# VH-VL binders against eRF1 methyltransferase catalytic subunit MTQ2 (MTQ2), part 23

Target 1, 221 residues: eRF1 methyltransferase catalytic subunit MTQ2 (MTQ2), of Saccharomyces cerevisiae (q03920)
Amino acid sequence: MLPTPYVKCDYDKVYEPAEDSFLILDCLEKEHDFLKQKFGNRLAIVCEIGSGSGIVTTFLMQNKIIPQENSIHLAVDINPWALEATLDTAKLNSCKSSFLEVIQADLNSSIRNNQVDVLIFNPPYVPAECVPDVPGSREEADQWLDLALLGGKDGMAITDKLLRQLEQILSPDGVAYILFCARNKPKEVIKRFVDTYKWNVKLIETRKAGWEVLSVYSFTR
Below, E stands for the ipSAE of ESMFold2; O stands for the ipSAE of OpenDDE; V2 stands for 0.75 times the mean of E and O plus 0.25 times the DockQ between their complexes.

## First folded at step 20 (VH-VL; framework fv_axatilimab)

Design u1 (from v4 with heavy chain K31T Y32R; at its last look DockQ between E and O 0.76; V2 from the best seeds 0.00; counts 0 for: pae E 8.3 > 2)
Fold by ESMFold2, look of step 20:
Structure u1 (fold): chain C 221 residues (1-221), chain A 123 residues (1-123), chain B 107 residues (1-107)
Amino acid sequence: as target 1 above (221 residues)
Amino acid sequence: EVTLKESGPALVKPTQTLTLTCTFSGFSLSTRGMGVGWIRQPPGKALEWLANIYWDDDKYYNPSLKNRLTISKDTSKNQVVLTMTNMDPVDTATYYCARTYYRQWSGYPFDYWGQGTMVTVSS
Amino acid sequence: DIQMTQSPSSLSASVGDRVTITCLASQSIRKYLAWYQQKPGKAPKLLIYKASSLQSGVPSRFSGSGSGTDYTLTISSLQPEDFATYYCQQYYDTPLTFGGGTKVEIK
């Protein structure tokens, strides 16, 4: 029942909030009590990889899903338009900018060292023959949108890269929320990950969204 | 220019299997997002969607006909094939193939249509 | 399945008339709606997609509007070439479904 942030940005350059975005918001709302219990007595580092419009990070901040109000929110995106949109969306919803930092990076290249307590990742999950190249200039808006959507073979190219690094990203008590579509074959991915890395993986929510079936899983040690 | 053309028999007997081929030009199913669908229209009646196939081999069928329909593609030949089993006189219709897209969360409407082929099911 | 109810099933109009055709979805389709024109013996022609976006080459006298469950096609000044049957189609979810059609006839 938590309010959804108002978003206004240039959707020619930045991924528009859609059913995947709203499923993540609902997942975080469902996990509110769990996150409050887990991080209620300490500051947390919260990181969204692929922040896009900023709707997810802003939802976390405006609704205090992470209860300590001085917790640090990191929004990571390779798309410079997305970083601007994230700051603008947070300001539009009266979120305090001193606790939000935007980082231009490819995935987690600047967020290692086991310091992230809550990781949220809505990956480019749409299957394609390959992952698009990073655009050659900031002004190539249509190429930035493809980069947000297309995830290579089975839509897992980028997500598999993050999963292999998850041990190095999350703090000991950290939790990651990662979105999949059915074409990613998440049950197979989860089985392989659990067998290899001995993590706890839990399905948080699944939803039919138009022509897709989406799911969000939590990953904990 | 984009063109699509349906080919197949004009007359089919009840219980037989109908095979229709859509041959197209001016686009390729190797293009990301591209798709081809089949729609039929009984004489004097509304349009009815049958099936779609997309560049990534995703397939969608009308569930009321799913056990009777098979769609496939040959990207190198620019062809899509629809088979429909156990034909009945109520399946008499004009059959169209048409181009579509898979854009983000949903398909797209059919922007180019073939001329259609009339299939009569009669004993 | 999402049912599309189209009204009216037929209408008679004169050249120059403003024509309005409605399409009602059984649930919200979030503007994933198209309008087609079909002349006798011909394949349908796409007029409008995403409820209000005009397909390339379609005259500006055609317009679409609506949201949620209620959608409208408007022809602001009917021309002789506009006498045809019009269909709405939702593409929000499978199965893709069409309205029953609206035949626009010469008065």
Scores: ipSAE 0.013, ipTM 0.560, lowest interface PAE 8.3, mean pLDDT 85
Fold by OpenDDE, look of step 20:
Structure u1 (fold): chain C 221 residues (1-221), chain A 123 residues (1-123), chain B 107 residues (1-107)
Amino acid sequence: as target 1 above (221 residues)
Amino acid sequence: EVTLKESGPALVKPTQTLTLTCTFSGFSLSTRGMGVGWIRQPPGKALEWLANIYWDDDKYYNPSLKNRLTISKDTSKNQVVLTMTNMDPVDTATYYCARTYYRQWSGYPFDYWGQGTMVTVSS
Amino acid sequence: DIQMTQSPSSLSASVGDRVTITCLASQSIRKYLAWYQQKPGKAPKLLIYKASSLQSGVPSRFSGSGSGTDYTLTISSLQPEDFATYYCQQYYDTPLTFGGGTKVEIK
């Protein structure tokens, strides 16, 4: 097992790593050899959307999932506290030799097209009446946390938005790892990508986490 | 102040359907995350969870009683209704409604309870 | 289903005593455990949530601990108003399940 990064952040302001986070780490561990083989011999852009505490991005850097000299890590989050947490977590785990840039943005709005070789996305997937608005200030901690959790109707509002942009985000050989819960009806999403878009979608990991069954799928062209 | 109150018949005959209403105040089921559950307690026995309903109309039932239970809400009236079919003397208990909420991948304990209503099933 | 085994079923204690109640889950519930106090003829009252978090308004003499499958409720110094029945409850997974209860009686 690859080591899990130490995390030190204010969980009143930033999403605390949970079963979904750890499932993603396990997924990346399983995909380690694949990712090294595919991207280890060239410069690769690795992007996490919704970095939160920074545990996933730090895991990638710390364990050299992609060789450090050949990787650029982008951690994107709309929550300014998450950006700070991501930087702190990276520092705490001696990732100074890695190239890391944190970006405050809504999803991939600040990422250039067709540049991302590896995309990781742990979406807000909890069903809610609506997707929360972006808070007007940094002081509204609870509202920032809600952005990490609540995914609107059926919990797919944000995920669907990303999925529609997936082709635009990824490089030609890019791979995306996206987490779903059972309530999101991932099989319907997968069917659309496979049958309509002719993408290759693979189930990488699945786990029951309390009331939910979580799964991580990989998406490639 | 959060309050809940159960209402319904005190006596039900075997095989009949029990209908209980929970009327609450101090919160709304239009608020994301909010939920209301039903718990019962036979005299001198432990608590048993029956069903939960949440703001998005998601419902959870005790599997042992699922076929007999229906939970619904009227957000405009701040009411949750529980129906239980084919009542039996073994279903004699105090029935409580209580507030809960859902966050992340887990539920939440019941932080506010009604006073409970005693339901006796007898011929 | 997750079974909650609570022990003891009853105990006798005096005012000022330290009281410990244990709850064992059939599988890990990752601290999603609550403790309730119930007095005769009254509804349960939430004391502890997330295994160790004290509910607002609850005296500090109440504390919860534990992880995985093993959890404990402790009353550091039993007060006259603490004589009641206590229940643990897991909310990690459905169906929600309660322990069998522990009746704390006056010695």
Scores: ipSAE 0.044, ipTM 0.683, lowest interface PAE 3.6, mean pLDDT 92
ESMFold2 (binder alone), look of step 20: mean pLDDT 92; pTM 0.947

Design u2 (from v4 with heavy chain N52L D57E; at its last look DockQ between E and O 0.66; V2 from the best seeds 0.00; counts 0 for: pae E 8.8 > 2)
Fold by ESMFold2, look of step 20:
Structure u2 (fold): chain C 221 residues (1-221), chain A 123 residues (1-123), chain B 107 residues (1-107)
Amino acid sequence: as target 1 above (221 residues)
Amino acid sequence: EVTLKESGPALVKPTQTLTLTCTFSGFSLSKYGMGVGWIRQPPGKALEWLALIYWDEDKYYNPSLKNRLTISKDTSKNQVVLTMTNMDPVDTATYYCARTYYRQWSGYPFDYWGQGTMVTVSS
Amino acid sequence: DIQMTQSPSSLSASVGDRVTITCLASQSIRKYLAWYQQKPGKAPKLLIYKASSLQSGVPSRFSGSGSGTDYTLTISSLQPEDFATYYCQQYYDTPLTFGGGTKVEIK
């Protein structure tokens, strides 16, 4: 088992790493040989959408899951506290920050340039009546935490938006890792996605985490 | 201000179906994350969880009751209903409804409880 | 199915005593543990959630600790109103399960 990064962030403003975070780490460790084979002879662009505490991006960098040392890691989050936490966590684990860029963006300003080789997305997957509004200021800590969790109807509002853009985000040989909970009905979502697009979708791991059944799927062309 | 109250028969004959209603106020089961569960306690014995329903209609049952349980809600009436079939004298207990809520990784423990209703199963 | 073993089943103590109650889970429950207080004829009252977080309105003499399978409830200075039965409950996995209870009695 690969070392888990130490985290440095303010848990009042950024969700602490939890079972969904650790499932993603385990999936990336499981996929290490595949990613090494796929990207071992070239630089890669790696993007995490919703970086939060920075534990996932730091895990990738610390353990060289993407083996080329000069590969670029992009950490995207709309929460400015999460961007700061991502940089702090990487620094705490001696990761060279010159190959890590943080980007404050929501999904609507997504990177749609067909250049992302590895995409990791832990969405706000909790079902709710609606998706919360983006807070008006950095100082509204409780509102930033709600935004990280609540994914609208069936918990799929944000994830569906990403899936519609995936063709434009990934490079030709790119792979995306997306987390779902059982309430998202991932089998049905994936069936509709595959019927619409000519992609390969593969279950990497599923885990019961308290009351939730979490799953991570890989998406490749 | 959060209150829950159980209602239903005090006496049930063996083999009959028990229907219990939880009426609550001070919160809405349409609000994301909210849930209501049922717990029973036989006289002098420990607590036993029975069932749980969340705002999104997700439902959980204690498998030890061999599918004897059905839970449902009426959000507009602030009610949750538990039905338990094929009652037996061993099911004699105080039945509680209680509030919980759901977050990313699990339901939380029961933070507000009704006073309980005693159900005796005998002929 | 996660079994919760609570000990002792009863204890006698005096006002002012430090009381410790232990709860053992049959597998790791990752701090998804609650403690309840129940007085005769009353519903349980939540004291502690997530192993160590104190519920609003609960006196600071109550504290919880533990991880993995081993958890404890401590009452640092027992008061007359604390004579009751205490239950632990895991909420890591269904079925939700409770310990057998610990009755705290006047010595």
Scores: ipSAE 0.011, ipTM 0.583, lowest interface PAE 8.8, mean pLDDT 86
Fold by OpenDDE, look of step 20:
Structure u2 (fold): chain C 221 residues (1-221), chain A 123 residues (1-123), chain B 107 residues (1-107)
Amino acid sequence: as target 1 above (221 residues)
Amino acid sequence: EVTLKESGPALVKPTQTLTLTCTFSGFSLSKYGMGVGWIRQPPGKALEWLALIYWDEDKYYNPSLKNRLTISKDTSKNQVVLTMTNMDPVDTATYYCARTYYRQWSGYPFDYWGQGTMVTVSS
Amino acid sequence: DIQMTQSPSSLSASVGDRVTITCLASQSIRKYLAWYQQKPGKAPKLLIYKASSLQSGVPSRFSGSGSGTDYTLTISSLQPEDFATYYCQQYYDTPLTFGGGTKVEIK
């Protein structure tokens, strides 16, 4: 078992790692050999959208899921506190030798097209009346947290937005790992990608976490 | 102000079906995350969860009583109805309806309760 | 099902006393634990949620702590209105389950 990073952040401002986060770590561990074989001999761009505490990005770096000398890590988050947390967590876990860039942005708005080789996305998936607006100030801590959780009417508002952009985000050989909960009806999403878009979609991990059944799927062309 | 109130028969005969209605105000089951549950308490005993219904019609039942319970809602009337079949004297209890929410991983505790209605099962 | 074992079943205390009630879950419930107060002939009242968060309007003398499987409700200084039965409840998973209750009586 690969070690879990120590996290340094204020949980009043940044999403605390939970079962969803840990499931993603397990997924990446399971996919370690695959990723190493596929991207280990070339420069790879690894991007996490919604890095939050930085636990996932740090896990990737410290465990050298992609060889350190051949990887660039991009941690994207709309929450400025998450960016700080990501940097702090990386530093705490001796990831200084890794190339890490933190980017404040909405989803992939700041990422060039067809560049990402490995994409990780832990979306806000909690049902809500609407997706929260981006706070106008850093001081609105609760509102920033809501952005990490609330996913609109069926919890899929943000996920769907990302899914529509997957082709634009990923490199030709790129792979995306996306987390779903049962309420998101992932089977319907997968069916569209497989039957309509002719993508390869694979279930990597599934786990029950309280009321939720979480799953991580990989997406490739 | 959030309020809930239980209504139904105070006396039920064995083998009969109990129908309880929860009428609430101050919130709506059309709002995302909202839920209403039923909890009962036999005299001098602990609380027992029975059923729960959420805004999206998702329903949960106590497995020990699932085959006997049906929960439904009428959002337009702000009502939740619980039916329990094949009543037995052991089902004698105060029945409460209460408000809850659904959040990230789990539900939410019951933050508002009705006053409860005593149901006696006797021949 | 997650069983909630509450202890003690009853205790006697005086006004001003520190009171501690324990709730043990059969498995980890990750702080999805609530405490209720119930007075005779009344519905339960929510005191604490998420193991340690105080419900609005509840006096600060009430506090909750714990993680994993072990949780505690503490009344720092018992007041006359605090004589009641207290229940813990997990809402980590269904079925929702309550503890057996703790009756706090006047000594």
Scores: ipSAE 0.296, ipTM 0.756, lowest interface PAE 2.4, mean pLDDT 93
ESMFold2 (binder alone), look of step 20: mean pLDDT 92; pTM 0.949

Design u3 (from z3 with heavy chain Y32W S100T; at its last look DockQ between E and O 0.47; V2 from the best seeds 0.00; counts 0 for: pae E 7.0 > 2)
Fold by ESMFold2, look of step 20:
Structure u3 (fold): chain C 221 residues (1-221), chain A 123 residues (1-123), chain B 107 residues (1-107)
Amino acid sequence: as target 1 above (221 residues)
Amino acid sequence: EVTLKESGPALVKPTQTLTLTCTFSGFSLSKWGMGVGWIRQPPGKALEWLANIYWDDDKYYNPSLKNRLTISKDTSKNQVVLTMTNMDPVDTATYYCARTYYRQWSGYPFDYWGQGTMVTVSS
Amino acid sequence: DIQMTQSPSSLSASVGDRVTITCLASQSIRSYLAWYQQKPGKAPKLLIYKASSLQSGVPSRFSGSGSGTDYTLTISSLQPEDFATYYCQQYYDTPLTFGGGTKVEIK
């Protein structure tokens, strides 16, 4: 198996890698041959939305999951502590910063141009009455952590927004990897999505983590 | 101050349906992650988990009793209700409600308990 | 179902003694284990969660250890108020299951 990045950051301010993070790493490792076949002969634009500690983006870079070394990795997060953590984690694992760009943005505000070849999204999937407000200052650590977790009704508020925009985000040959928990009701979500859009949706891996079942699906045209 | 209190009949006859109400204060089931569970303890025996309900109305039941149990909540009244059908003398126990959490993909143990209510099932 | 086997079922001890209680899970529970104290006629009280973390307000003489399938509760110096029945509970998977209990009595 491929080495897991070393991570060092302040977990009071940034979501600590957990079972959902490791499931995504395992899915990307499982998909390595597919991604190599699809993007092995060209530069790719790789985007992680909600980069957190940077463990997923760093895993991609350090293990060359996207084979061409000059491919661009974009790590997007609204949490400024997460952007700093992403850069620090990449540096700790000897990833070249010239091929990594961190972007402070809400979701996908700068990436709707059909150029993303690989999208990874570990959304705030925990059901809640509402999605929290963005904190007024970077020093409100507890509020930044709540943003990483809370996904509103059925845990789908943020994920639904992304799914509706996926057609404009992905390049023609692009692939998205999106994580769900069982409370998100992913089979029902996917049925509604496929009924509306013509996408190939494939379950990559499912894993029981305590009382919850986590799953990662790939979305391709 | 967090408190929970069980209420319901002290005596039921075999085959009857038991209805227990947990009334609580000091927390709300409208807050994300919050949950309430039911646990019973037959006299002189170990604790047995029955069911949990969470802020988002997600429910978990002990599979050995699943067809007999229903859990529901009324968030505005700070109440959780458990019903258990087809009572039998082996169901004689003290019934507790207790607060719990759901964080990420796992539960949390029960950190505040009610005093319990003894339910006897006999002819 | 994950079975929790608790040992011993009872023990006698004096004030000041070190007491250890063991729980064995039928499969790995990844440290998702709690310890409760229960006195006669009272509800259980949470002592320890996640195998080794003390609940707020619990004296430091209580400690938990273990991983995988094997877990231990230790009372480093038994006090008069510690004579009670102790239960372990796994919360890794449903159904949530408890050990059979360990009654700690005055010698």
Scores: ipSAE 0.018, ipTM 0.586, lowest interface PAE 7.0, mean pLDDT 86
Fold by OpenDDE, look of step 20:
Structure u3 (fold): chain C 221 residues (1-221), chain A 123 residues (1-123), chain B 107 residues (1-107)
Amino acid sequence: as target 1 above (221 residues)
Amino acid sequence: EVTLKESGPALVKPTQTLTLTCTFSGFSLSKWGMGVGWIRQPPGKALEWLANIYWDDDKYYNPSLKNRLTISKDTSKNQVVLTMTNMDPVDTATYYCARTYYRQWSGYPFDYWGQGTMVTVSS
Amino acid sequence: DIQMTQSPSSLSASVGDRVTITCLASQSIRSYLAWYQQKPGKAPKLLIYKASSLQSGVPSRFSGSGSGTDYTLTISSLQPEDFATYYCQQYYDTPLTFGGGTKVEIK
């Protein structure tokens, strides 16, 4: 088992790692050999959208899921506190030798097209009446947390937005790992990608945590 | 004001099917997050959860009774119906319907209850 | 299934007494725990949710505490109307499960 990074952040402002976060780590561990073989011999761009505490991005760097000398890590989050947390967590775990860039942005709005080799997305998947608005200031801590959690009516508002852009985000050989909960109806999403878009979609990991049944799928062309 | 009221037969014969109706007011099952559950309580015993139904028609059943239970809703009538097949004297209990919610990570407790209806299973 | 073990099953107390009821879950329920009060011939009434949040309209003498697997309901000063049966309930996972109940009787 690969070590879990120590996290340094204010949980009043940044999403605390939970079962979904840890499931992503387990997924990456399972996919370690695959990722190393596919991207280990070239420069690879690894991008996490919604880095939050930085635990996933740090896990990737710390454990050299992709060799450090051949990887660029992009951590994207709309929450400015998450960016700070990501940097702090990386520093705490001695990831200075890795190339890390934190970007404040809405999803992939600041990422160039067709460049991401590995995409990781732990979306706000929790069903809610609506998707929260972006806070007007840094001091609105609770509102920033809500952005990390609430995904609209069926919890898919943000995920669907990302999925529609997946083709333009990924490099030709790129892979995306995306987390779903059961209420997101992932089977319908997968069916669309497989049958309509002719993508390859694989279930990597699944876990039950209370009412939540979480799954991580990989997407490739 | 939120109110719930159970209706159905007070007496059921063994092997017969029990049908209970919960009629409620003060809220709607068309509203996001809203749910209704059924709980029963044998005389002098503890509470037992039976089933929940939510606004999106998602349903949850007690696994021990799942094969015997069916829950449904009629949003236009503000009603939830519970059917339980193959009734036995051991199923004698007060049956309650109650309001609940679905929240971000889990369910919610039952905040409003009906008065309950006593159902006796006897030959 | 998550088992809820409630203790004691019954207790006798006087008006003004501090009363404590315990609920133990077979696994962590992460504070998704509710307490109910039930009087004879009546439906249960929600008192506490999320382990420590007081339901609207419930007197402040009622409080809940705990985390993980261990939870407690406390009545700081028992009043005449508080003689009833109390139940804990977890809603962390399905099936929803209740404790066995605690009957608070007058001494």
Scores: ipSAE 0.331, ipTM 0.754, lowest interface PAE 2.2, mean pLDDT 93
ESMFold2 (binder alone), look of step 20: mean pLDDT 92; pTM 0.946

